# Ledger of designs, part 27: VHH binders against Uncharacterized protein AF_1994

Target 1, 207 residues: Uncharacterized protein AF_1994, of Archaeoglobus fulgidus (o28285)
Amino acid sequence: SVTVGHTTVYYTNVPDAKAEVLAGYLQEEFGFTSDTDILLSMSGNEYEVRIPSSYSSPSEVEESFKVYFALLASRVSEEVFFGSPVKLVLVTHQNDELFAVKNQYSFEKAGRVFVYFKGVDREQAFNLANYLESLVGENYDWDVIFEQSEGVYHVVPFVGINDASELTPEMENSYQSMATELEDVLGGDVVVHLVNFEGYEVAAFEG
Short names: E, the ipSAE of ESMFold2; O, the ipSAE of OpenDDE; V2, 0.75 times the mean of E and O plus 0.25 times the DockQ between their complexes.

## First folded at step 18 (VHH; framework vhh_8fcz_2)

Design aa1 (from i3 with Y107W; at its last look DockQ between E and O 0.74; V2 from the best seeds 0.77)
Fold by ESMFold2, look of step 18:
Structure aa1 (fold): chain B 207 residues (1-207), chain A 118 residues (1-118)
Amino acid sequence: as target 1 above (207 residues)
Amino acid sequence: QVQLVESGGGLVQPGGSLRLSCAASGRQFYYYHMNWVRQPPGKGLEWVSGISSSGGSTTYADSVEGRFTIIRDNDKKMVYLQMTSLKTEDTAVYYCARTWGSKTYDWEGQGTQVTVSS
């Protein structure tokens, strides 16, 4: 096993170096202050990371935590395992499964703007990240999903409002302008979908 | 890594009001339900109030319902506790905490002292 701070990774079929990177990554990510035992294994080409928690049942895991966990799976895949398939499993202290996700996106960033992308080129994801950073500055934490389907680019920024009733005219104008500008930046039709941190869409804007 | 810093406590008369503040850092803040918990003198921790990540759902302990309001500002990464009609039994150190399991909370700050006394 390997320990960084309060995070100990117990691993099988994984190189020591990867286990050490994972331990450091999760210690920094979660900020564990109590000793926490992570199980890491590999079967075929997929890494499995089991993370203990004090949840009692699957229904008690918050929707926003599930969203976070899904995004984290993509970051772990990219930053720890160089894009290899990753399954993150939230478990009880008895190692019973509560919730599991597999990485669904590749990952690119500019400053603190994080772009989780699928079905588009990494260069386009990098261009999107730089464009968004130019709008909000290098110190703004912003998670954005970026996909293409049926000839349309879908840009999905996470936003700090709960539902459509909180949408102001200023926000509508700003995101409409963004959708229009992104058609030039990305070179095609764009829809910007605002989602709250629980993963529910609150508005959409066509370019 | 989420960093949490509480402020706004003080000495107040029974029936008075205070507003506690919690400043957070890190992108993880956006995805956590946030809570206030408190530790009265010589007692264990007591959950006070919680708010969902997007702010759409709030919950309160029976002892504070109707008197305290939890508020979240995600753009500023802030959580507040607006306290009114304060009672001597509200005297405690108040901590800002993320939800970390079923009725389980995690905090790192030093807390902020609220003292309700004549």
Scores: ipSAE 0.750, ipTM 0.891, lowest interface PAE 0.8, mean pLDDT 92
Fold by OpenDDE, look of step 18:
Structure aa1 (fold): chain B 207 residues (1-207), chain A 118 residues (1-118)
Amino acid sequence: as target 1 above (207 residues)
Amino acid sequence: QVQLVESGGGLVQPGGSLRLSCAASGRQFYYYHMNWVRQPPGKGLEWVSGISSSGGSTTYADSVEGRFTIIRDNDKKMVYLQMTSLKTEDTAVYYCARTWGSKTYDWEGQGTQVTVSS
């Protein structure tokens, strides 16, 4: 085992260095203030990371947490395991599975903007991240999904609104401008999809 | 990493009002349901109020329903607790907390003392 802060990673058939990096990463990510045991193993070419929680049943896990956990899987893959497949498993303190997710996106970041991308080049993801970083509010962190389908770039920022009625005219104008500007940045048709933190789309803007 | 810092506590008379603030760090905050919990003197931790990640849903303990209002500002990573009609039994250290389960809470701050006394 290896311990960083309050995070102890128990691991089998994984290099010590990977376990240590994971321990540090999760300690920083979750900010554990009490001793927490993480289980790290490999199944084939996939790293499995079991993270304990105080949830008692799968139904207690909020949709927003599931979204977070899914994004985390992509980050862990890229930043800890250099792009190797990762399965994050949320478990009870008794090691019963509550929720599991595999990394679905590659991950790139610019400052406070994190871009989770699939079907697009890393360079484009980086360009998107840089563009968004220039727009992001002070002290605001931004998670964005970036995909391409049928020649259209889909930019999906997570936002803290539940309904389109919550959008002010100013916000609508801003996101419309974003969609238009991104067409120049990315060199193609763009649709910006506003998604809440539970993963539901609340509005869309075409470039 | 995610940190929570509470403030706004103080001494007030019964019937008075206070507004507590919780400053959060880390992008994880956006996805967390946030709560206020409190620890009265000589008692265990008790849940006070919760708010969903987007702020669209709020819940309250029966003891504070109608008197307290939980508010979330994701742009600032802030959670607030507006307390009105305060009672002596509201005296406690108040903590801002994220949920990792239905009955357990995780907090990192020192809390803020609320004392209601005539």
Scores: ipSAE 0.849, ipTM 0.936, lowest interface PAE 0.4, mean pLDDT 94
ESMFold2 (binder alone), look of step 18: mean pLDDT 80; pTM 0.816
ESMFold2, look of step 20: ipSAE 0.732; ipTM 0.882
ESMFold2 (binder alone), look of step 20: mean pLDDT 80; pTM 0.813
OpenDDE, look of step 20: ipSAE 0.823; ipTM 0.925

Design aa2 (from i3 with S52R; at its last look DockQ between E and O 0.78; V2 from the best seeds 0.73)
Fold by OpenDDE, look of step 18:
Structure aa2 (fold): chain B 207 residues (1-207), chain A 118 residues (1-118)
Amino acid sequence: as target 1 above (207 residues)
Amino acid sequence: QVQLVESGGGLVQPGGSLRLSCAASGRQFYYYHMNWVRQPPGKGLEWVSGIRSSGGSTTYADSVEGRFTIIRDNDKKMVYLQMTSLKTEDTAVYYCARTWGSKTYDYEGQGTQVTVSS
C-alpha cells in the first residue's frame, strides 16, 4: 500500500509509482479529511479504482455526482494512467458497488478549463480549451464536453442553470457569440449545448 | 485541495439576523449539492438546509423554515445562509457540507459559532 495524506491505496499488479500518483491525485480531488482506503487493481489493460463513499444504496447516488464521477474517470485515465482504460467504482464502506463508470473521453486542459473530448483531435480540444479560458470568469472552473458528429462540432459546457428561462439576455448573447466565434476557432459548424450539472441540456446555440 | 471555510457567525439577540458564508474550493463543488448543518451544544449534528448543485431548488428543516434562506453562488463557489428571527435554540456551530449519501454530510471546515442570547 501507499499513503498520501489521508488516502491509502491498496494495489495489486500495479507499479508502486502509479499507486502513489493515484493516491495523491485522489487526495487532492476529494480532499479526504479522514483515513480513506482506495483499491487499485488491473483487469487486462484496464485499471480499476474502487472509491469508498457514505452512500448506502445505488439509488442514493445523485445524478450530478454521477456526472462528476464520469468526468473524473476520464481525467484519471489521462493524468494518472497516461490514457489507459480506467474503471472507477463507487463503493460502500463494505465494498459493495454503488456506481461504476469507465473513461469515455480524452482529456485536455487550459488553465481552469477542462475539455473532455472524443471524435476530435487533441489539437482542436486544446484550441477550444484556450478559447474558453480567455472567456472564463475569474476563479471559475469550467468542464466542457467536446465532440464531433456529422461534421458538426458539439461544445457542451456544464452550467449552473436548470431551465432556459433562467438565461438572461446577456447570457444568451454571450453563448450565441461563443457559438459563432467557435466556428472560426474550430473551422466548422458549431453547436453549443448548455448542460446543467446533472447532465440535462437546458439550451442550445447554433453558430 | 478541496476546502470548505465557514464564516459570519457571532453573538446576536433573539429576533436578530446573521448571514453565514461558506467558501468552497475545487471544481467538484459544482456537482455537489450543498448543505448547512449545525451542532448545538451537547447535541449531535443537525441538518439545516440544502441547495442543489445548479441552484434553484432549496430545502429546509422544519425548525428553520421561513426564517433561514440558503443561497448558492457558483460563480464564486460560495454558499450562504441568511438567518432571520433567530432563536436561542439556533445556537450552534454551523458547518457547510457537501451531500454524501442519505442525509450524510462531508463537512471539513472549522465551522462558525452562532450564539443567540439575550
Scores: ipSAE 0.803, ipTM 0.918, lowest interface PAE 0.5, mean pLDDT 93
Fold by ESMFold2, look of step 18:
Structure aa2 (fold): chain B 207 residues (1-207), chain A 118 residues (1-118)
Amino acid sequence: as target 1 above (207 residues)
Amino acid sequence: QVQLVESGGGLVQPGGSLRLSCAASGRQFYYYHMNWVRQPPGKGLEWVSGIRSSGGSTTYADSVEGRFTIIRDNDKKMVYLQMTSLKTEDTAVYYCARTWGSKTYDYEGQGTQVTVSS
């Protein structure tokens, strides 16, 4: 096993160095203050990372945490395992599965703007990240999904409102302007989809 | 590694008011339900209030409902506890905590002392 801070990774079929990187990554990400045992294995070409929690059943896991966990799977794949397939599993202290996700996106960033992308090239994802960073600055944490389907770029920023009733005219104007400008930045048709932290769409803006 | 820092405590008279602050770090803050918990002198931790990740739904312990208000500001990564009509029974160290399981709260800071005394 290997320990960084309070995070200990027990591993099979994985090199020591990868386990150490994972331990450090999860220690920083979760900030564990109590000793926490992570199980890491590889089967075929997929890494499985089992992360314990004090939840007692799947129904207790909040939708917002599931969204976070899914985004984390893509970051772990890219930053720890260099794009290899990753399955993250939230478990009880008895190692019973509560919730599992596989990485679905590649990952690019500018400052603290994180772009999770598929169906577009990395240069476009980087251009999006830089554009958004130019709006919010290098110290704003912002998660954004970026996809293309049927000739349209879909830009999906996570936002701190729960539903459409919380949208102000100022927010609507700002996101409409963003959708319009992104058509020039990305070189095509754009729809900006605002989603809340539980993953539900609250508004959409066509460029 | 400390990712939650509490402040704003102090000595107040019964009936007084305080606003506690919790500064969070990291993007994971957006996705966690957040809570205030407290430790009265000589007692264990007790839950005070909670707020959902998007700031919609709030909950309160019976002993503080109507007197305390939990607020979050996701853009600034802050959680607040606005306390009014304070009683001597509210004397405690107050901690900001992430929900991390069934009635399980993960707090990392030293807390902030609230003392309500004549």
Scores: ipSAE 0.632, ipTM 0.845, lowest interface PAE 1.2, mean pLDDT 91
ESMFold2 (binder alone), look of step 18: mean pLDDT 79; pTM 0.815

Design aa3 (from i3 with K103P; at its last look DockQ between E and O 0.81; V2 from the best seeds 0.69)
Fold by ESMFold2, look of step 18:
Structure aa3 (fold): chain B 207 residues (1-207), chain A 118 residues (1-118)
Amino acid sequence: as target 1 above (207 residues)
Amino acid sequence: QVQLVESGGGLVQPGGSLRLSCAASGRQFYYYHMNWVRQPPGKGLEWVSGISSSGGSTTYADSVEGRFTIIRDNDKKMVYLQMTSLKTEDTAVYYCARTWGSPTYDYEGQGTQVTVSS
């Protein structure tokens, strides 16, 4: 096993160095203040990471946490395992499975803007990240999904409103302007989809 | 590292008002339901109020409903507790906490002391 701070990774069929990187990554990500045991294994070409929690049943896991956990799977895949398949499993302290996700996206960033992408070039994802950072600055945490399907770029920023009734005219104008500008940045048709932190779309803007 | 810093406590008379603030850091804040919990003198932790990650749903303990209001500002990474009609039973250290399981709240700040005394 290997320990960084309060995070101990117990591992099977994984090199020592990978387990140590994972331990450091999860310690920094979760900020555990109590000793926490992570199980890491590899089967076939997929890493499995089991993360304990105080949830007692699957129905107690909030939708927003499931969204976060899914994004984390993509970051762990990219930053710890160089893009390898990753399954994150949320468990009880008795190692009973509560919720599991597999990485769905590749990952790029500029400052604190995180772009989770699929079906687009990494350079385009980096261009999107830089554009968004130019709007909000280096100190703004922003998660954005970026996909292409059927010739259309879909840009999906997570936003801090619950539903469409909370949109102001200024927000609508800003996101419409973003959708239009992104067509130049990305070189194609763009739709910007605003989603809340539970993953539900609250508005969409065509460029 | 996720960090939560509480402030705004103090000494007030019964019937008075206070506003508590919680400053958060880190992107995980956006995805966590946030709570105020308190520890009265000589007692264990007691849940006070909660607010969903997007701010669309608020909940309150029966003992504070109608007197306390929880507010969330995701752009500033802030959570507030507006307290009115304070009673001596509201005396406690108040903590801002993320939800991390049904019976357990994850908190790490020092809390802020509220004392309601004649």
Scores: ipSAE 0.528, ipTM 0.794, lowest interface PAE 1.6, mean pLDDT 89
Fold by OpenDDE, look of step 18:
Structure aa3 (fold): chain B 207 residues (1-207), chain A 118 residues (1-118)
Amino acid sequence: as target 1 above (207 residues)
Amino acid sequence: QVQLVESGGGLVQPGGSLRLSCAASGRQFYYYHMNWVRQPPGKGLEWVSGISSSGGSTTYADSVEGRFTIIRDNDKKMVYLQMTSLKTEDTAVYYCARTWGSPTYDYEGQGTQVTVSS
């Protein structure tokens, strides 16, 4: 095992260095203030990371946390395991599975903007991240999904609104402008999808 | 490092008001339901109020319903607790806490002391 802060990683068939990096990464990510045991293993070419929680049943896990956990899987893959497949498993203190998710996206970042991308190249993701960084407010963090389908770029920022009625005219104008500007940045048709932190789309803007 | 920092506590008379603030760090904040919990003297942690990640849903303990209001500002990563009609039994250390599995909460801060006394 290896311990960083309050995070202890128990591991099998994984290099010590990887376990240590994971321990530090999760300590930083979750900010554990009490001793927390993480289980790291390898199944085929996939790393499995079991993270304990105080949830008692799968139905207790909030949708927003599931979204977070899914994004985390992609980040862990890229930043800890250099793009190797990762399965994050949320478990009870008795190691019963509550929720599991595999990394779905590659990950690129610019400052506080994190872009989770699929079906596009890293250069485009980087360009998107840089563009968004120029727009992000002070101390605000952006998580954005970036995909391409049928020749259309789909940019999906997570936002803190529940439905379209919460959009002000200013916000609407801003996101409309974003969609238009991104067509120049990315060199193609763009749709911006506003998704809340629970994973539901609340609005869309075509470039 | 993920941090939660509470402030705004103080000494007030019964019937008075206070506004607590919680400054949060980390992008995880956006995806967490946030809560206020309190620890009265000689007692364990007591849940006070919760707010969903987007702020669209709020809940309150029966003991504070109608008197307390929880507010969330995701742009600033802040959570607030507006307390009115304070009672002596509201005396406690108040903590801002992330949901990590009910009824257990994840909190890192030192809390803020609220004392209601005549």
Scores: ipSAE 0.768, ipTM 0.899, lowest interface PAE 0.5, mean pLDDT 93
ESMFold2 (binder alone), look of step 18: mean pLDDT 80; pTM 0.815

Design aa4 (from i3 with T104D; at its last look DockQ between E and O 0.71; V2 from the best seeds 0.71)
Fold by ESMFold2, look of step 18:
Structure aa4 (fold): chain B 207 residues (1-207), chain A 118 residues (1-118)
Amino acid sequence: as target 1 above (207 residues)
Amino acid sequence: QVQLVESGGGLVQPGGSLRLSCAASGRQFYYYHMNWVRQPPGKGLEWVSGISSSGGSTTYADSVEGRFTIIRDNDKKMVYLQMTSLKTEDTAVYYCARTWGSKDYDYEGQGTQVTVSS
């Protein structure tokens, strides 16, 4: 096993160096203050990472945590396993499965703006990340999904409001301007979809 | 690793007001349901208030309903507890904590002392 801080990774069929990187990554990501045992294995070309929690049943896991866990799977795939397939499994302390996700996106960043992308080039994802960083600065944490379908770019920033009733005219104007400017940045039609941290869309703005 | 820092406690008279602050770090904060819990002198922890990750749902213990307001500012990664009409039984160390199961709260800070006394 390998330990970084309070995170110990027990692993099979995985190089020592990968397990150590994972231990450090999860220690920093979760900030565990109690000793936490992570199980890491590889079957075929897929890494499986089992992360214990204090939840007792699947119905107790909040939607916002499921959103976070899904995004984390893509980051772990990219940052720890160089884009390899990853399955993250949330488990009880008895190792019973509560929730599992596989990485669904590639991942790119500028500063602390994180872009999770599918169906677009990495260079476009970096251009989006760089544009958004220019708006909010290098130290602003922002998660954004970026996809293309049927000739339209879909830019999906996570935002700190719960529903449309919380939108201010200033927010509407700002995101409408963003949608318009992104058509030049990305070179095509754009829709900006605001989602809350539970993953529900609260507004959309066409460029 | 400490990711939550509480502040804003102090000595106040009954009927007074106080605002507690909790500073968080990391993007994970956006996805946490957050809580205030407190430990009165000689007692165990008791839950005070909770707020959903997007701020759309707030909950309060019966003993503080109508007097305390939990507030979340995700852009600044802050959670606040606005306390009014304070009573001597509100005296406690107050902790900011993420939800970690239905009966489990993960608190990492040293807390902030609130003392309500004449």
Scores: ipSAE 0.583, ipTM 0.810, lowest interface PAE 1.2, mean pLDDT 90
Fold by OpenDDE, look of step 18:
Structure aa4 (fold): chain B 207 residues (1-207), chain A 118 residues (1-118)
Amino acid sequence: as target 1 above (207 residues)
Amino acid sequence: QVQLVESGGGLVQPGGSLRLSCAASGRQFYYYHMNWVRQPPGKGLEWVSGISSSGGSTTYADSVEGRFTIIRDNDKKMVYLQMTSLKTEDTAVYYCARTWGSKDYDYEGQGTQVTVSS
């Protein structure tokens, strides 16, 4: 095992260095203030990371947490395991599975903007991240999904809007402008999808 | 790294009002339900209020229902607790806390003292 802060990673058939990096990464990510045991293993070419929680049943896990956990899987894959497949498993204190997710996206970042991308190249993801970084408000962190389908770029920022009625005219204008500007940045048709932190689309803007 | 810092506590008379603030750090904040919990003198930690990640759902302990309002500002990574009609039994150290499961709260701040006394 290896311990960083309050995070202890128990591992088998995994290099010590990987376990240590994971321990540090999760300690920073979750900010554990009490001793927390993480289980790290490999199944084939996939790393499995079991993270304990105080949930007692799968139905208790909030949708927003599932979204977070899914994004985390992609980040862990890229930043800890250099793009290797990762399965994050949320477990009870008794190591019963509550929720599991595999990394679905590659990950790129610019400052406070994190872009989770699929079906597009890393260069485009980086360009998107840089563009968004120039727009993001101070002290605001932005998670954005970036995909391409049928020649259209889909940019999906997670936002703290629960309903379309919460959009002000100013916000609508801003996101509409974003969609238009992104067409120049990305060199193609763009649709911006506003999604709340639970993963539900609230509004869409076509470039 | 995730941090939570509470403020806004103080001494107030019964029937008075206070507004507590919790400043959060880290992008994880957006996806976490947030809570206020409190520890009265000589008692254990008790849950006070919760708010969903989007702020669309709020819950309250029976003891504070109708008197307290939890508010979330995701743009600023802030959580607030507007307290009205304060009672002596509301005296406690108040903490801002993340949830990791069935009412298991992760709080790391020092809390803010609320004292209701005539």
Scores: ipSAE 0.824, ipTM 0.925, lowest interface PAE 0.5, mean pLDDT 94
ESMFold2 (binder alone), look of step 18: mean pLDDT 80; pTM 0.815

Design aa5 (from i3 with S102T; at its last look DockQ between E and O 0.79; V2 from the best seeds 0.77)
Fold by OpenDDE, look of step 18:
Structure aa5 (fold): chain B 207 residues (1-207), chain A 118 residues (1-118)
Amino acid sequence: as target 1 above (207 residues)
Amino acid sequence: QVQLVESGGGLVQPGGSLRLSCAASGRQFYYYHMNWVRQPPGKGLEWVSGISSSGGSTTYADSVEGRFTIIRDNDKKMVYLQMTSLKTEDTAVYYCARTWGTKTYDYEGQGTQVTVSS
């Protein structure tokens, strides 16, 4: 095992260095203030990371947490395991599975903007991240899904809006402008999908 | 990483009002349901209120329902607790906390003292 802060990673058939990086990564990510045991293993070419929680049943896990956990899987894959497949498993203190997710996206970042991308080049993801970083408010962190389908770029920022009625005219204008500007940045048709932190689309803007 | 800092506590008379603030850091904040909990003197930690990640859903303990309002500002990474009609039994150290399960919390900061006394 290896311990960083309050995070202890128990592992088998995994290099010590990987376990240590994971321990540090999760300690920073979750900010554990009490001793927390993480289980790291490999199944084939996939790393499995079991993270304990105080949830007692799968139905208790909030949708927003599931979204977070899914994004985390992609980050862990890229930043800890250099793009290797990763399965994050949320478990009870008794190691019963509550929720599991595999990395679905590649991951790129610019400052406070994290771009989770699929079906697009890393260069495009980086360009998107840089563009968004120039727009993001101070002290605001932005998670964005970036995909391409049928020649259209889909940019999906997670936002703290629960309903379309919460959009002010100023916000609408800003996101509309974003969609338009992104067409120049990305060199193609763009649709911006505003999604709340629970994963539900609130509004869409076509470039 | 996510860090939480509570403020806004103080001494107030019964029937008075206070507004507590919780300043959060870390992008994880956006995805967590946030809660206020409190520890009365000589008692254990008790849940007071919760708010969903988007702020669309709020819940309250029976003891504070109708008197307290939990508010979330994701743009500022802030959580607030507006307390009105305060009672002596509301005296406690108040903490802002993330949930890792049913009314369980994986963080406890320094808290802010609320004292309701005539």
Scores: ipSAE 0.811, ipTM 0.921, lowest interface PAE 0.5, mean pLDDT 94
Fold by ESMFold2, look of step 18:
Structure aa5 (fold): chain B 207 residues (1-207), chain A 118 residues (1-118)
Amino acid sequence: as target 1 above (207 residues)
Amino acid sequence: QVQLVESGGGLVQPGGSLRLSCAASGRQFYYYHMNWVRQPPGKGLEWVSGISSSGGSTTYADSVEGRFTIIRDNDKKMVYLQMTSLKTEDTAVYYCARTWGTKTYDYEGQGTQVTVSS
């Protein structure tokens, strides 16, 4: 096993160095203040990371935490395991499965703008990240999903409103302008989908 | 690493009002349900109020419902507790905390002292 702070990783069929990087990453990510035991294994080319929690049942895991957990799987894949497949499993303290996700996206960033992408190349994701950072600055935390489907770029920023009733005319104008500008930045048709932190779409803007 | 800094406490008379603030850092804040918890003098920790990550759902302990309002500003990474009609039994150190499991809350700040006394 290997320990960083309060995070101890017990691992099978994984190099010591990767287990240590994971321990440090999760300690930093979660800020555990109580001793926490992570199980790490590899089967074939997939890493499995089992993270204990105090949830009593699957139905009590919040939708926003599931969204976070899914994004984290992609970050762990890229930053700890160099893009290898990763399955994150939220478990009880008795190691019973509550929720599991596999990394769905590759990951790129500019400042604190994080772009989770699929179906586009990394250079396009990097261009998107830089564009968004230019709007909000290097110290603004912003998670954005970026996909291409059926010849259309889908840009999905997470936003701090719950539903469409909170959408102001200023927000509408700003995101419509963004959708239009992104067609030039990305070189194709763009739809910007605003989602709340629970993963529900609140608005969409065609470029 | 998420860090939470509470402020806005003070000495107030019964029936008075205060607004507590919690400044958060880190992107994880966006995805956590957030809570206020408090520790009255010589007593254990008790849950006061909670708010969903998007701000669409709020919950309150029976003892504060109708008097306290939890508010969230995700753009500024802030959580507030607007307290009105304060009672002496509201005297406590108040902590901002993330939901960390079923009825499980994690706080890392020093808290902010609220004292309700004549």
Scores: ipSAE 0.722, ipTM 0.880, lowest interface PAE 0.9, mean pLDDT 92
ESMFold2 (binder alone), look of step 18: mean pLDDT 80; pTM 0.814

